# Miniprotein binders against q96jn8r1131to1294: the designs that were tried, part 187

Target 1, 164 residues: q96jn8r1131to1294
Amino acid sequence: TLEFLENHGKNILLSNGNRTATRVASYNQGIVVINQPLVPQLLVQVRIDFLNRQWTSSLVLGVITCAPERLNFPASACALKRAAWLLRGRGVFHNGLKICEKFGPNLDTCPEGTILGLRLDSSGGLHLHVNGVDQGVAVPDVPQPCHALVDLYGQCEQVTIVNP

## First folded at step 16 (miniprotein)

Design c15
Fold by ESMFold2-Fast, scan of step 16:
Structure c15 (fold): chain B 164 residues (1-164), chain A 83 residues (1-83)
Amino acid sequence: as target 1 above (164 residues)
Amino acid sequence: SKEEDLFKEAEWFAKLALEMLERGDYMYAAEYYLLAAEEALEAGNPELAFKYARKAIELAKKSGNEEFLKEAKELLKKIKKEL
């Protein structure tokens, strides 16, 4: 069973058997990581439970290639730099560089109830799924091992892991 | 060191803030300056943190974000204690 790791950003509270993550303060320090490596064909999905529209941007999804179990998480996933490939807004980012200008829907505008998924294909390509629909390959040939990451940034204050 | 890593993070967020300003995205610019200020303070550079926090306050006021303004003002109080 998929769960969020108990090591997480300092503003996170885990509940519901470590399947729900809530950011309880501010707009940042909200990184959570799935407890198992993202292996080919494993679909990791989270549902957006609560949005606070006082903030500008929203959740970030992606993968991290360093060991997350005792990592001292930065304030934002952007600060993970080379260790992370991130989907933010409409872009795909690595090491602060926008490596794809327009990929999938704008994550800053996804409403409450949206289910977002990450999956690695057999060739190591990272896929984004939105409400069950595969958006295609966001990042080809992701280094392994890697772990699925969600940054409850800005608007997104709560997510829950959802089975396919 | 941890402090050196945080300083590099602060510089990175400040760079992102400038890119948002160039695009006229005041809300995003304010958020990145706030991140830069937090990391600069944690890195032990309260003068740099003060500079970024003030910019975040200015941009938060300009964009009308009350919650963000509250966060930036609280950070500024912490920074002033370290100056």
Scores: ipSAE 0.242, ipTM 0.581, lowest interface PAE 3.1, mean pLDDT 87

Design c16
Fold by ESMFold2-Fast, scan of step 16:
Structure c16 (fold): chain B 164 residues (1-164), chain A 83 residues (1-83)
Amino acid sequence: as target 1 above (164 residues)
Amino acid sequence: SKEEDLFKEAEMFAKLALEMLERGDYMYAAEYYLLAAEEALEAGNPELAFKYARKAIELAKKSGNEEFLKEAKELLKKIKKEL
């Protein structure tokens, strides 16, 4: 059973058997990580439940290759200095460095109800899925083990893990 | 060194802030400037930290992010003590 780890950003409240993450304050401190490593062919999906249009930017999705169970999370995923590959807006980032300008849809404009998925293919390529549609390889050759990460940043105040 | 690594992180965050400004994303731009200020302060450059923190405050005011503005002002107070 996929769940969010108990170790998370300080503004997060977990509910629904640790399958729903809610950011209860501010715009940041909202990083959550899936409890199981992202192994090839496993599709991890989250649904955007609530957007607060007070903020301009929205959620970040990605993977982290360091052990997340006792990690001291920074205020935002963009501040992760080691071992992170992130999808933010339309960009792909590795340890803060933009490695792709335009990939997939703009994550800052996905509406409530959108289902976002992460999957590794058999060659270690990281795929983004949007409402069931594979967007292609965002990051080739992701080191393993790695863990799926969601940063409930800005507009995105709630997500829920959904099964394929 | 650790200080050189922190300075490089500060430069990276400042570059990301400028990119966000080009897109009109004042909230991310403000956050990146605040992160740049934090790294610059840890690297032992309070003058640079002050410059970035001021940028973060200006952008936070433009975007109406009151919670962030409070955080940025607290960092600015810390930076001023090191100047």
Scores: ipSAE 0.021, ipTM 0.418, lowest interface PAE 6.0, mean pLDDT 84

Design c17
Fold by ESMFold2-Fast, scan of step 16:
Parts: sequence; C-alpha cells; structure tokens
Structure c17 (fold): chain B 164 residues (1-164), chain A 83 residues (1-83)
Amino acid sequence: as target 1 above (164 residues)
Amino acid sequence: SKEEDLFKEAEQFAKLALEMLERGDYMYAAEYYLLAAEEALEAGNPELAFKYARKAIELAKKSGNEEFLKEAKELLKKIKKEL
C-alpha cells in the first residue's frame, strides 16, 4: 500500500496510517516521498486537503532519482539539484532550472479537493494527472528507479494519498 | 571543511536566484536568496548572509508574500546580531 516515508521534511507530521501529511509550522521544510518507487503504470495520487491563503506559492510535485530513505531534505524542493524533476506553478524544472514554461494547470491556484497524480508511461515519460485527467508528458525519459515527491510548500499545508 | 561546503551551497543558491530572477520568477528567486542567506550565516559569514537576506526581502515584497517577508526580516534580525 502507498504511504509517505518516515523520512520527511522537519515540519511534517504524518497521520492516517502515514497516508496524510500535514505541515505544522512555517511555509517550508515540507517535503514528503512515497514509500515505493514510481514504476510504469503505477498512478500515485494526492488530494489537496488544506490551503493557507496567507502564502502566495503552493505545492510542488515531481520525482527524484536518488534514494530517499535517509536523504537530508532541503527546506524546499527547489533546492534539490542533480536528481530532481519538479512541477511548480505552471513550470517544469530539472535540477533547479526551468525546462518548460507552461505545462498543465497552475499548481499555485489549484483549490482544496484537487487530486494530483503522477504516473510513468511505458517509455519513461512522466505524466501529471489532475482530477483524473491526464495532462500529458511533462518530462520524457525519466531515469529509473525514481520516487514520487510532494513538497507541501506555502499555501499547501495538508495532502492525503488517495486511491484511483 | 563544513564551512567551505556551506559557502559553496550559498554561492550556488545565489546563482540559482539570479537565474530565476532573469526568467521573471520573483518568488523562486526570493526563495533561493533566502536559502543562500541561511547557508552563508551557517558558514560564519554574516556579511554575505546580510547581502542575500536583503535581496530576498526586496523580491518577497514584489511577490506580495507578507509571511515570507516577515520570515526574511526575522532572519535579517538574526544576521544583524552576528555582525
């Protein structure tokens, strides 16, 4: 079963059988990672449970290709260099650099209740799903193994893993 | 040394901040400058930390993120105590 790893950002509290992640302080230190590698055909989904609209930026999601179990996470996923492909706002980022300007909806404006999904296709393309709708390939040829990551940054203070 | 590694991280975050700024990503740029300031302070260089924290504050004002701005200003107060 899909759960968030016990290794996470310092401001995270896991609950609901490690299926709910809550950021309990500040605006950062909120990175969580799914407990199994993102293999082709696996759809990992999280629901946005709570947005604190005092903040202007919101959650980031994507994949990392380094082993997450003992990784010392930075304060923000945007500080990940060398091993990360991230979706933030409407942008796609690789190792801190913006590689696509407009992809899918603006993640900074997705409301509470939005379900966001990550899936690898058979060719290694990373797909974003929004409320069950495939947005297409955000990143081609993601190296494997890779791990799904959510950064509860800014507005997004709680997410829950949901089954398809 | 640990201080040398932290200094290198501060420099790299500052470079990423400039890159985001050149792309018009003010919030991402502010974030990277704040990270650069934190690493510079940990490296024992409060003057460099002060420079980066001030830049983060300027960009946070442009983004309208009042809570981020407050946190950046609190870091600046901490940095000033070590100057």
Scores: ipSAE 0.105, ipTM 0.427, lowest interface PAE 4.1, mean pLDDT 85

Design c18
Fold by ESMFold2-Fast, scan of step 16:
Structure c18 (fold): chain B 164 residues (1-164), chain A 83 residues (1-83)
Amino acid sequence: as target 1 above (164 residues)
Amino acid sequence: SKEEDLFKEAEDFAKLALEMLERGDYMYAAEYYLLAAEEALEAGNPELAFKYARKAIELAKKSGNEEFLKEAKELLKKIKKEL
C-alpha cells in the first residue's frame, strides 16, 4: 500500500501507518515522498486535513526523478532546481523555471477536505486531479522513474494518503 | 565553472523572487531572495548576497514570518563577515 517514506523533511511526523504526514513546527521543512514510483495509471491522492491560516502560501505537489530514500531535502520544494516538476500556487515549475502561468485551481486557496491527486498517463503526461476531477496534463513526458512529492509548506500542516 | 553556475542560480532565484513579489506572494518572494543570497555567497559575491539577504529580511517582515526573519538575519551575519 501507498505510504510516505521514512526519509522526509525534519519538521514532519508520520502517523496512521505512515499514511498521515503532520508538520509539527514552523512553516517549512515539510517535504514528504510516496514510498513507490509513480508508474503510469497509478493515482496517488492526498487529502488536506489541516490549514493554519497564519501563513499565506500553502502546499506544493509534484514529482522528482532522483532517488528519494537518502535525499537530503531542502527547506522547501521551491529550492529544488534539479529533477523536479512542481505545482505551486497557480503555476507549474520545472527545476525552478516557470513553464505554465496558470494550471488548475490555486493550490494556496484549496480548503480543508480537498483531495489532490497525481497520475501519469500512458504517454508520460503528469495529471493533477482535484476532488476526483482530472485537470488535464500539467507536465508532458515526465522522465521515469519518478516519485510523487508533497511539500507541507505554509498553511498546509497535515495531509493523509487517500485511496480512490 | 562552479562559481559561474552558482552565480547564474543566484540570478535565477532572484528573478523568481521578483515574480512572486509581483503576485503578492511575500512568503515565497522572501524565500527565493534568501536562496539567491546563499548562492551568491557561495559564488564568491558577498556584495550581491548582502543585497538579496536585505530584500529577504524586508519581505519576511511584510509577511509576518518571524521564524524566517531569524534565519535571514543569521545569514546576513555570515555575509557581513565576508564583506
Scores: ipSAE 0.046, ipTM 0.463, lowest interface PAE 5.7, mean pLDDT 85

Design c19
Fold by ESMFold2-Fast, scan of step 16:
Structure c19 (fold): chain B 164 residues (1-164), chain A 83 residues (1-83)
Amino acid sequence: as target 1 above (164 residues)
Amino acid sequence: SKEEDLFKEAEIFAKLALEMLERGDYMYAAEYYLLAAEEALEAGNPELAFKYARKAIELAKKSGNEEFLKEAKELLKKIKKEL
């Protein structure tokens, strides 16, 4: 059973059996991590439940390769200097450096109800799925074990884990 | 070279801020400038930290992010004590 870890950013409240994450304050301190590693072919999906248009940027998705259970999360995922591969806006980032200019849809413009998924293929490629559609390989050869991360940044104030 | 080594992280974050500005991403641009200022201050360069904190404040005003503006102004107070 997929759940968000109880170790999370300080502005997060978990509900619905730890399957819904809500950012209850400000625009940051909203990092959550899935409770089990991304193993090949496991599809982890979250639905965007609520967007606040006061903010200009929105959620970030990605993976980290460090153990998340006791990790002291920074204010935003963009401050992760090591062991992080992130999808932000239209870009793909590794440890803060842009490795792809334009991949998939602009995450800053995805509406409420959008379902975003992360999956590793058999070769270790990280895939983004949007409303059931595979966008392709965003990151090749992700080291294992790795853990799916969502940063409820800016506009995105609530997400829920969705099963097929 | 020696100065570049000491302030490398600040310069990397400042470059990322410029890339975010080109994309119209004012919130992340401001965040990266604030990170650049923090790294510059930690590395012992309050003049460089002041430069980047001012850019973060300018962008926070453009984005209307009052919470971030408060954070950036608090960092500016710390920087001014070291000038």
Scores: ipSAE 0.061, ipTM 0.513, lowest interface PAE 5.9, mean pLDDT 86

Design c20
Fold by ESMFold2-Fast, scan of step 16:
Structure c20 (fold): chain B 164 residues (1-164), chain A 83 residues (1-83)
Amino acid sequence: as target 1 above (164 residues)
Amino acid sequence: SKEEDLFKEAEEYAKLALEMLERGDYMYAAEYYLLAAEEALEAGNPELAFKYARKAIELAKKSGNEEFLKEAKELLKKIKKEL
């Protein structure tokens, strides 16, 4: 069963059998990682439960290829320098470098109730799904093993893992 | 060297801050400038750290977030001890 790892950003509280992550303070320190590697065709989905409009930027979604269970997470996913592929706003980022200017919808404007998904295809391409709709390949040739990551940054204060 | 690696990281964060600023993302711009300031300070360049921390304060003010302002001001106090 998919759960968030107990190793997470310091402002996170896990509940609902580690399937709900709540950021209880500040705007950052909200990184969570799924407990199992993202293997081809596994669709990992989270629902946006609560947005705090005090903040302007919102959640970041992506994968990392380093071992997450002993990571000291940085304040935000944007500070991950090694083997990180992130979807933020409309951009796609690899190790801090923007590799695509506009991909999919603007993640900073997705409303409460939006379901966001990550999936690897058979060729190792990383796909974003939004409310069940495949947005296409955001990142080709992701190394394996890799782990799905959500950064509850800014507006996004709560997400819950949902079944496909 | 460790110092050269930290300096490179500071430059990379500053570049990302400018990119976020161009798209009007003041929250991420402020965050990246704070990260740039931290790396510059650890690299032994408090003058550069001071420059970045000031930019973070200005952007935190523009974003309207008091929490950003407090973090940036606390880093600035730490940097001033090294100047």
Scores: ipSAE 0.108, ipTM 0.485, lowest interface PAE 5.0, mean pLDDT 85

Design c21
Fold by ESMFold2-Fast, scan of step 16:
Structure c21 (fold): chain B 164 residues (1-164), chain A 83 residues (1-83)
Amino acid sequence: as target 1 above (164 residues)
Amino acid sequence: SKEEDLFKEAEEWAKLALEMLERGDYMYAAEYYLLAAEEALEAGNPELAFKYARKAIELAKKSGNEEFLKEAKELLKKIKKEL
């Protein structure tokens, strides 16, 4: 069963059998990681449960290729400068560098109830799924093993893992 | 040459901050400037750290949130001790 790891950002509270992550303070320190490596064809999905419009930016989604169990997470995923491929707003970022200007919907404007998914294809291409619709390959040739990461940044204060 | 190399990490974060600022993404711009300030301080340049921290505070005010401002002001206190 898919769960969020107990190693997470300090502002996170896990509930619902570690399937719901809530950021209980501030706007940052909200990184969570899925407890299993993202293997080809595994679809990992989270639903946006609660948005706080006090903040201007929202959640970040992506993968890391370093071991997450003992990682000291930075305040936000955007501070990861190694082993990280992130989807933020409309952009795709590799280790802080924007590699695609416009991919998928603007993550800063996705409403509550949106279901976001990550999946690797058989060639190692990372796909984003939005409400069940494959947006295509955001990142080709992701090294393995890799781990799905969600940063409950800014507006996004709660997400829940959901089944396909 | 070596002095230039010491501040590359801070300059890299500052460049990312400018890119976010150009897009109107004030929260990430402020966050990148805070990271630039922290790296500059760690590299032994509190004057550069002060400039970046001030920029982060200005951008945090544009984002309209008190909690962001408190974090930036806390870093500024730390920087002022080294000036």
Scores: ipSAE 0.024, ipTM 0.411, lowest interface PAE 6.1, mean pLDDT 85

Design c22
Fold by ESMFold2-Fast, scan of step 16:
Structure c22 (fold): chain B 164 residues (1-164), chain A 83 residues (1-83)
Amino acid sequence: as target 1 above (164 residues)
Amino acid sequence: SKEEDLFKEAEELAKLALEMLERGDYMYAAEYYLLAAEEALEAGNPELAFKYARKAIELAKKSGNEEFLKEAKELLKKIKKEL
């Protein structure tokens, strides 16, 4: 079954059989990673459970191609220096380089209850799904193996893995 | 050297902060400046760290992020000890 890894940002508390991640302090140190590689056609989904409107920016989703089990995570996913493809706001980023200005809905404005999904197609294209709707290819040719990452940044203080 | 690598990283983080600032992402812009200040301080350049920490504080005020503002001000106190 899909679970969040025990290696996570220091402000994360895992519950519900490691399927719910809660950021219990501050606005950062909230990176979590799925316990299985994102293999083609596997749809990994998380539901936004709680938003704290004290903060202005919200969660980041993406993939990393380095082994996550003993990785020393930075305070925020946007500070990842290698092997990271991230969706933040409306942008798509690779290792800090912005590769798309506007893709899908604005992740900073998705309400509580939104289900966000990541999936690789058979050609290695990374897809974002929003409430069951495929938004298209955000990143072509993602190297394998890769791992789905969620950064509970800012507003987003809780997410839960949900099955398709 | 490690100090030279950290200095280069500080400059790259500051460049990312400018990019975020131009997009109106004040929260991420402040974050990148704070990271740049930390790297500059570790690189042995407290003058550069002070410059970046001041930018982080300015942007934190614009975003209304009081918790970040407190964090940035604590880093600024640490930087001032090294000046």
Scores: ipSAE 0.074, ipTM 0.436, lowest interface PAE 5.0, mean pLDDT 85

Design c23
Fold by ESMFold2-Fast, scan of step 16:
Formats: C-alpha cells, sequence, structure tokens
Structure c23 (fold): chain B 164 residues (1-164), chain A 83 residues (1-83)
C-alpha cells in the first residue's frame, strides 16, 4: 500500500493511515515523499483536498533520486540543488534549472478535487497524469531508483493518496 | 569558515530569488530573499541582510499574506538593530 513517509517537512501532519498529508502552518516546510520507489508503470496519484487562495503559488510534484528516509528537507522542494526533477506551475525543473517552459496544465490553478499522477514509462520517461489523462513525457530518462515527491507549497494545504 | 559558508548560501539563495522574481513567482522570490537575509545576517553582514529583507517585504506584499509580511518585517527590525 502506498503511504507518505514519516520523514517529511516539519509543517506536515500525516493522517488517514499516512495517506493524507496536511500542512498545518505557514506556506512552506510541506514536502512529503511516497514510501516506495516509483518503478516503471506504477501510477502514484494524489488528490488536492484543500486550497488556501491567500497564496499565489501552489503544489509542486516530481521525483528525487536520493534516498528519502533520512533526508533533511529544505523549506521548499525548489531549493533542492541535486537529484531533483520537479513540476511547478507550467515549468519542468532539474536541480533548480528550468528545462521546459510550458508542460501540462498550470499547477498553480488546479482546483480542489484535481487528481495528479506520476508514472515512469518503460523507457524511463516521467509522465504527469491529470484526472486520469496522460499529459505526456515531462522528463526523459529519469535515473532509477527514484521517489515521488509532493511539496504542499503555498495554496495547497492538503493532499490524499488515491488508488487508480 | 562557517561565516564564509553562510555567505555563500546567502548568495545562492539570492540568485534563486532573482530567477523566481524574473519568472513572476513572487512567493518563491520572497521566500528565497528572506532566507538570503537570514543567512547574510548570521554571516555577519547586516547591510546585505537589509537589502534582501527589503526585497522580501516588497514581494510579500504582492503575495497578499499579512502573516508572512509581518514575519519579514520582524526580520527587518532585527537586522536594523545590527546596523
Amino acid sequence: as target 1 above (164 residues)
Amino acid sequence: SKEEDLFKEAEEMAKLALEMLERGDYMYAAEYYLLAAEEALEAGNPELAFKYARKAIELAKKSGNEEFLKEAKELLKKIKKEL
């Protein structure tokens, strides 16, 4: 069963059998990681449960290729300088460098109830799924093992892991 | 030294903040300037910390959050005591 790891950002509270992550303070310190590697064809999905429109930016999701169980997380995922591929807004970022300007929908505007998914294809391409629809390859040739990461940043204060 | 490491971290955070600002990511820009200000202050450079904290306040106003703005203003007050 998929769960969020107990190692997470300091503002996160896990509930619902570690399947729901809530950011209980501020706008940052909200990184969570899935408890098993993202292996090819595994679809990991989270639903946006609660948005606080006081903020302008929202959740970030992606993968990291370092071991997450004892990782000291930065305040936001975008500060990760190595081993990170992230989807933020409409951009795709590798270790802080923007590698694609416009991919998929704007993550800062996805409403409550949106289901966001990450999947590796057989060639190591990282796919984003939105409400069950494959958006295509955001990042080719992701190194393995890699781990799915969600940063409950800004507007996004709660997500829940959902099964396909 | 630790102070040299903190100064380097402050510069890296400020560069990230500028990149976020140029993309219109005001929340990230504000956060990274605030982090840069904190690191610059700890590195013993209150003048640089003041510069970054002022940018953080400006951008926090654009994000519309009064609590974040209050936090940034408190840091600026702390920095002014060291000037």
Scores: ipSAE 0.252, ipTM 0.617, lowest interface PAE 3.2, mean pLDDT 86

Design c24
Fold by ESMFold2-Fast, scan of step 16:
Structure c24 (fold): chain B 164 residues (1-164), chain A 83 residues (1-83)
Amino acid sequence: as target 1 above (164 residues)
Amino acid sequence: SKEEDLFKEAEEFAELALEMLERGDYMYAAEYYLLAAEEALEAGNPELAFKYARKAIELAKKSGNEEFLKEAKELLKKIKKEL
């Protein structure tokens, strides 16, 4: 059973058997990581439960290849300088640097109720799924093991892990 | 050393801030400058921290992020005590 790790950003409160993450303060310090490595064919999905339009930027998701259990999380996922591939807005980022200008929908505009998924294909390509629709390969040949990460940044104040 | 590592981290955050700024991402640019200021202050360089914090404040005003602006101004007060 998929859950968020107990190690998370300081503004996160886990509930619902560690399947719901809520950012209870500010706009940052909201990183959570799934408790199992993202292995090929595993689809991990989160639903956007609550958006606060006070903020302009929103949820970031992606993968990290470092061990998350003891990681000191930075204030935002974009401050991860090693071993991170992230989807933010319309861009794909590797260790803070933009490597693709336009991939999939704009994550800053996804409404409450949107289900976002991450999956590795058999060739190690990282796929984004939006409401069940595969957006294609965002990152080829992701190093393994890797771990799915969600940053409840800005607008996105709550997400819940959902089963396929 | 820890001080050298923090100084290098401050420089790297400042570089990321410039990259965000060139893309017009004022909110993330402001955040990276604030991170650079925090690392510079911890490294024992309040003059550098002051410059980065002022950049963060300027960019926060451009982004309209009032909550961030308050946080950045609070850090600036701490930096001024070290100057």
Scores: ipSAE 0.079, ipTM 0.438, lowest interface PAE 5.0, mean pLDDT 85

Design c25
Fold by ESMFold2-Fast, scan of step 16:
Structure c25 (fold): chain B 164 residues (1-164), chain A 83 residues (1-83)
Amino acid sequence: as target 1 above (164 residues)
Amino acid sequence: SKEEDLFKEAEEFARLALEMLERGDYMYAAEYYLLAAEEALEAGNPELAFKYARKAIELAKKSGNEEFLKEAKELLKKIKKEL
């Protein structure tokens, strides 16, 4: 089954059979990665469990193309340059560049209970799903293998992997 | 060179910080300025690093975020030793 890897940001505590990730300190050091590569048609979904309104920015979602099992995670996903394609706020980012200004809903304003999903289509396009609804292709032709990443940044202090 | 690559990355992080400020997203703006300062310091430009670290401190103070402020001040202290 899908689980978060034991290798994660230092402020993360895993529970619920490694299916729930909680950021227990600060606003950063909250990167988690799914234990299996994101292969075509696999839908990886997380539910936002808890938002701390002390912060203004929230969860970042995306993929990395480097091997995550022994990766020394940076404080935030923003520091992952060439290896990461990230959805943050309303933007899509790669290698420090904003490659799309307005894609999907604003991730900084999604409420508790929102289910966010990542899926590759048969052409290698990365899709975002929000509450079961496909938002379309955020990133075309993602290099393989790639791994689904969640950065519990700012407001987002807890997520849980949920089945499709 | 590695120093030139780091300088380019510092400039890119600073550009992203400005974009976040335009959106009113001061948390990501502060984070990007901290990243810009770190890259500038590694590139051998402590004067530029000092400039970015001060911007991060201003944003951290406005947020009331003690962790941001502490991190930014520690980096600024490190930068000052290289000046």
Scores: ipSAE 0.253, ipTM 0.610, lowest interface PAE 3.5, mean pLDDT 86

Design c26
Fold by ESMFold2-Fast, scan of step 16:
Structure c26 (fold): chain B 164 residues (1-164), chain A 83 residues (1-83)
Amino acid sequence: as target 1 above (164 residues)
Amino acid sequence: SKEEDLFKEAEEFAKMALEMLERGDYMYAAEYYLLAAEEALEAGNPELAFKYARKAIELAKKSGNEEFLKEAKELLKKIKKEL
């Protein structure tokens, strides 16, 4: 039931039953969204399948609280105007504004094979999991419903949804 | 309007670029300026887009990322056609 939505960035190609997303051009236009809402205790995970060393920045992940089915995605997730909480590099961003300088590992340096997870706790706290290890609360009090988002930006050219 | 929203996004990316610059993160600064240029161009402001794209190219040269530099120069060509 966990799949990437058919509404995605224009450089994305979905395969493997819409569980694998590949960015086939450039470094941007690579936003994908999980088709079902991120409900408390559901762990949504993606594996980094392929990194292109020509780029410096890498994968961004987080949540949006707007309906994604008809959303006109910008070139980068960090350009989302409203209702977005994102993890990029070491930073946490809300609607394009950096709200935390350093959280968890540097996402720009995670190697191929890394499994990144997003989970809401019972209080609405958004957690990042790295290779099964809970990094703690990145964002408190995320409004619901919300949807997990991955931006295959820069280095990250392919991800696959994996089960816990 | 949508153009006003894109202009505001361009300004915010430019602000983030300055923060990266103060940290000495030339490649992150370059990427944020390129995002600012893209949003400015979409907003119908090629003059502002040109300014940001030039800044991205300058910073990318300092970092030595040749593929990013190539992409930034391609955006600059598109911006110049709109000037």
Scores: ipSAE 0.013, ipTM 0.375, lowest interface PAE 6.9, mean pLDDT 83

Design c27
Fold by ESMFold2-Fast, scan of step 16:
Structure c27 (fold): chain B 164 residues (1-164), chain A 83 residues (1-83)
Amino acid sequence: as target 1 above (164 residues)
Amino acid sequence: SKEEDLFKEAEEFAKIALEMLERGDYMYAAEYYLLAAEEALEAGNPELAFKYARKAIELAKKSGNEEFLKEAKELLKKIKKEL
């Protein structure tokens, strides 16, 4: 079954059989990674459980192509300068640089209960799903193996892995 | 070691912060200096953490972001206990 890895940001507490991640302090140090590689057609989904409106930005999600089990995570996923493709706000970022200005909905405004999904298509394109709706290809030709990453940044203090 | 890896991360965040500052992006500069301070503290270098946290507070005040300012001040209080 899909779980978050025990290697995670220092402000994360895992519960519910490692399927729920809670950020217990601050606004950062909230990176979690799914325990299985994102293989083509696997849909990995998380539900936003709790938002703290004290903060202005919200969660980031995407993929990394380095092995996550012993990685020293930075405080923010956007500080990853190698092997990372991330969605933040409406932007798409590759290794810390914005490569697309507007893709999908603004992740900083998604309410509690929103289900966000990541999926690779048969051509290696990374798709974002929002409440079951495919937003299209955010990143073409993602190298494999790759791993789904969620950064519980800012407003987003809790997410839970949900099945399709 | 893990401490050495964290020290390198602190330097990288500070480098990004400087780039943001040179571009006039005070809010992003504050965020990255705060990240640098946290990593420096975790690496066992509270003196370096103090310098970065002070810079983050200065830039957060300049940008007017109360959320970051509160967090930076709380981190600075933690850093002072280690000095």
Scores: ipSAE 0.011, ipTM 0.187, lowest interface PAE 9.1, mean pLDDT 82

Design c28
Fold by ESMFold2-Fast, scan of step 16:
Structure c28 (fold): chain B 164 residues (1-164), chain A 83 residues (1-83)
Amino acid sequence: as target 1 above (164 residues)
Amino acid sequence: SKEEDLFKEAEEFAKVALEMLERGDYMYAAEYYLLAAEEALEAGNPELAFKYARKAIELAKKSGNEEFLKEAKELLKKIKKEL
């Protein structure tokens, strides 16, 4: 069963059997990680439950290749440096640096109710799914093992894990 | 070298910060300037770190984020010890 790890950013409160993550303060310190490695064909999905539009930017999705169970999480996912591949806005980022300019929809404008998914294909390509629609390969050849990460940054104050 | 790698990372974060600033995204811009400051400090360039930390504080004030201001001011204290 997919859950968010007990180890998370300091502003996160987990509920609903660790399947809902709420950021209860500020705009950052909102990183959560799925409890199982992202293996090929596993589709991990989260629904955006609540957006606070006083903030400009919104959630970040991606994968990390370091062990998350005892990781001291930084204020934002972009600070994870070499261990992270992240989708933010319309960009794809690795080590905090932009490696692709326009991929998929703008994550800063996805409304409440949007379901965002991460999946590895059989060749190790990382895919983004939006409301069930595969956006294509964001990152080829993701190093294994890796773990799905959501950063409840800015506008996005709550997400819930949902089944396909 | 490690110092060269950190300096390169600081410059790359500063470039992203400028891009965010051009879009009017003050929260992201402030965050990236703070990351640039941290890496400049680790690279042994406290003068550059001070420049980026001040920019992060300026942008954080525009975004109205008091918790980020606290974080940026804590880094500024560390930078001042190295000046």
Scores: ipSAE 0.013, ipTM 0.367, lowest interface PAE 6.8, mean pLDDT 84

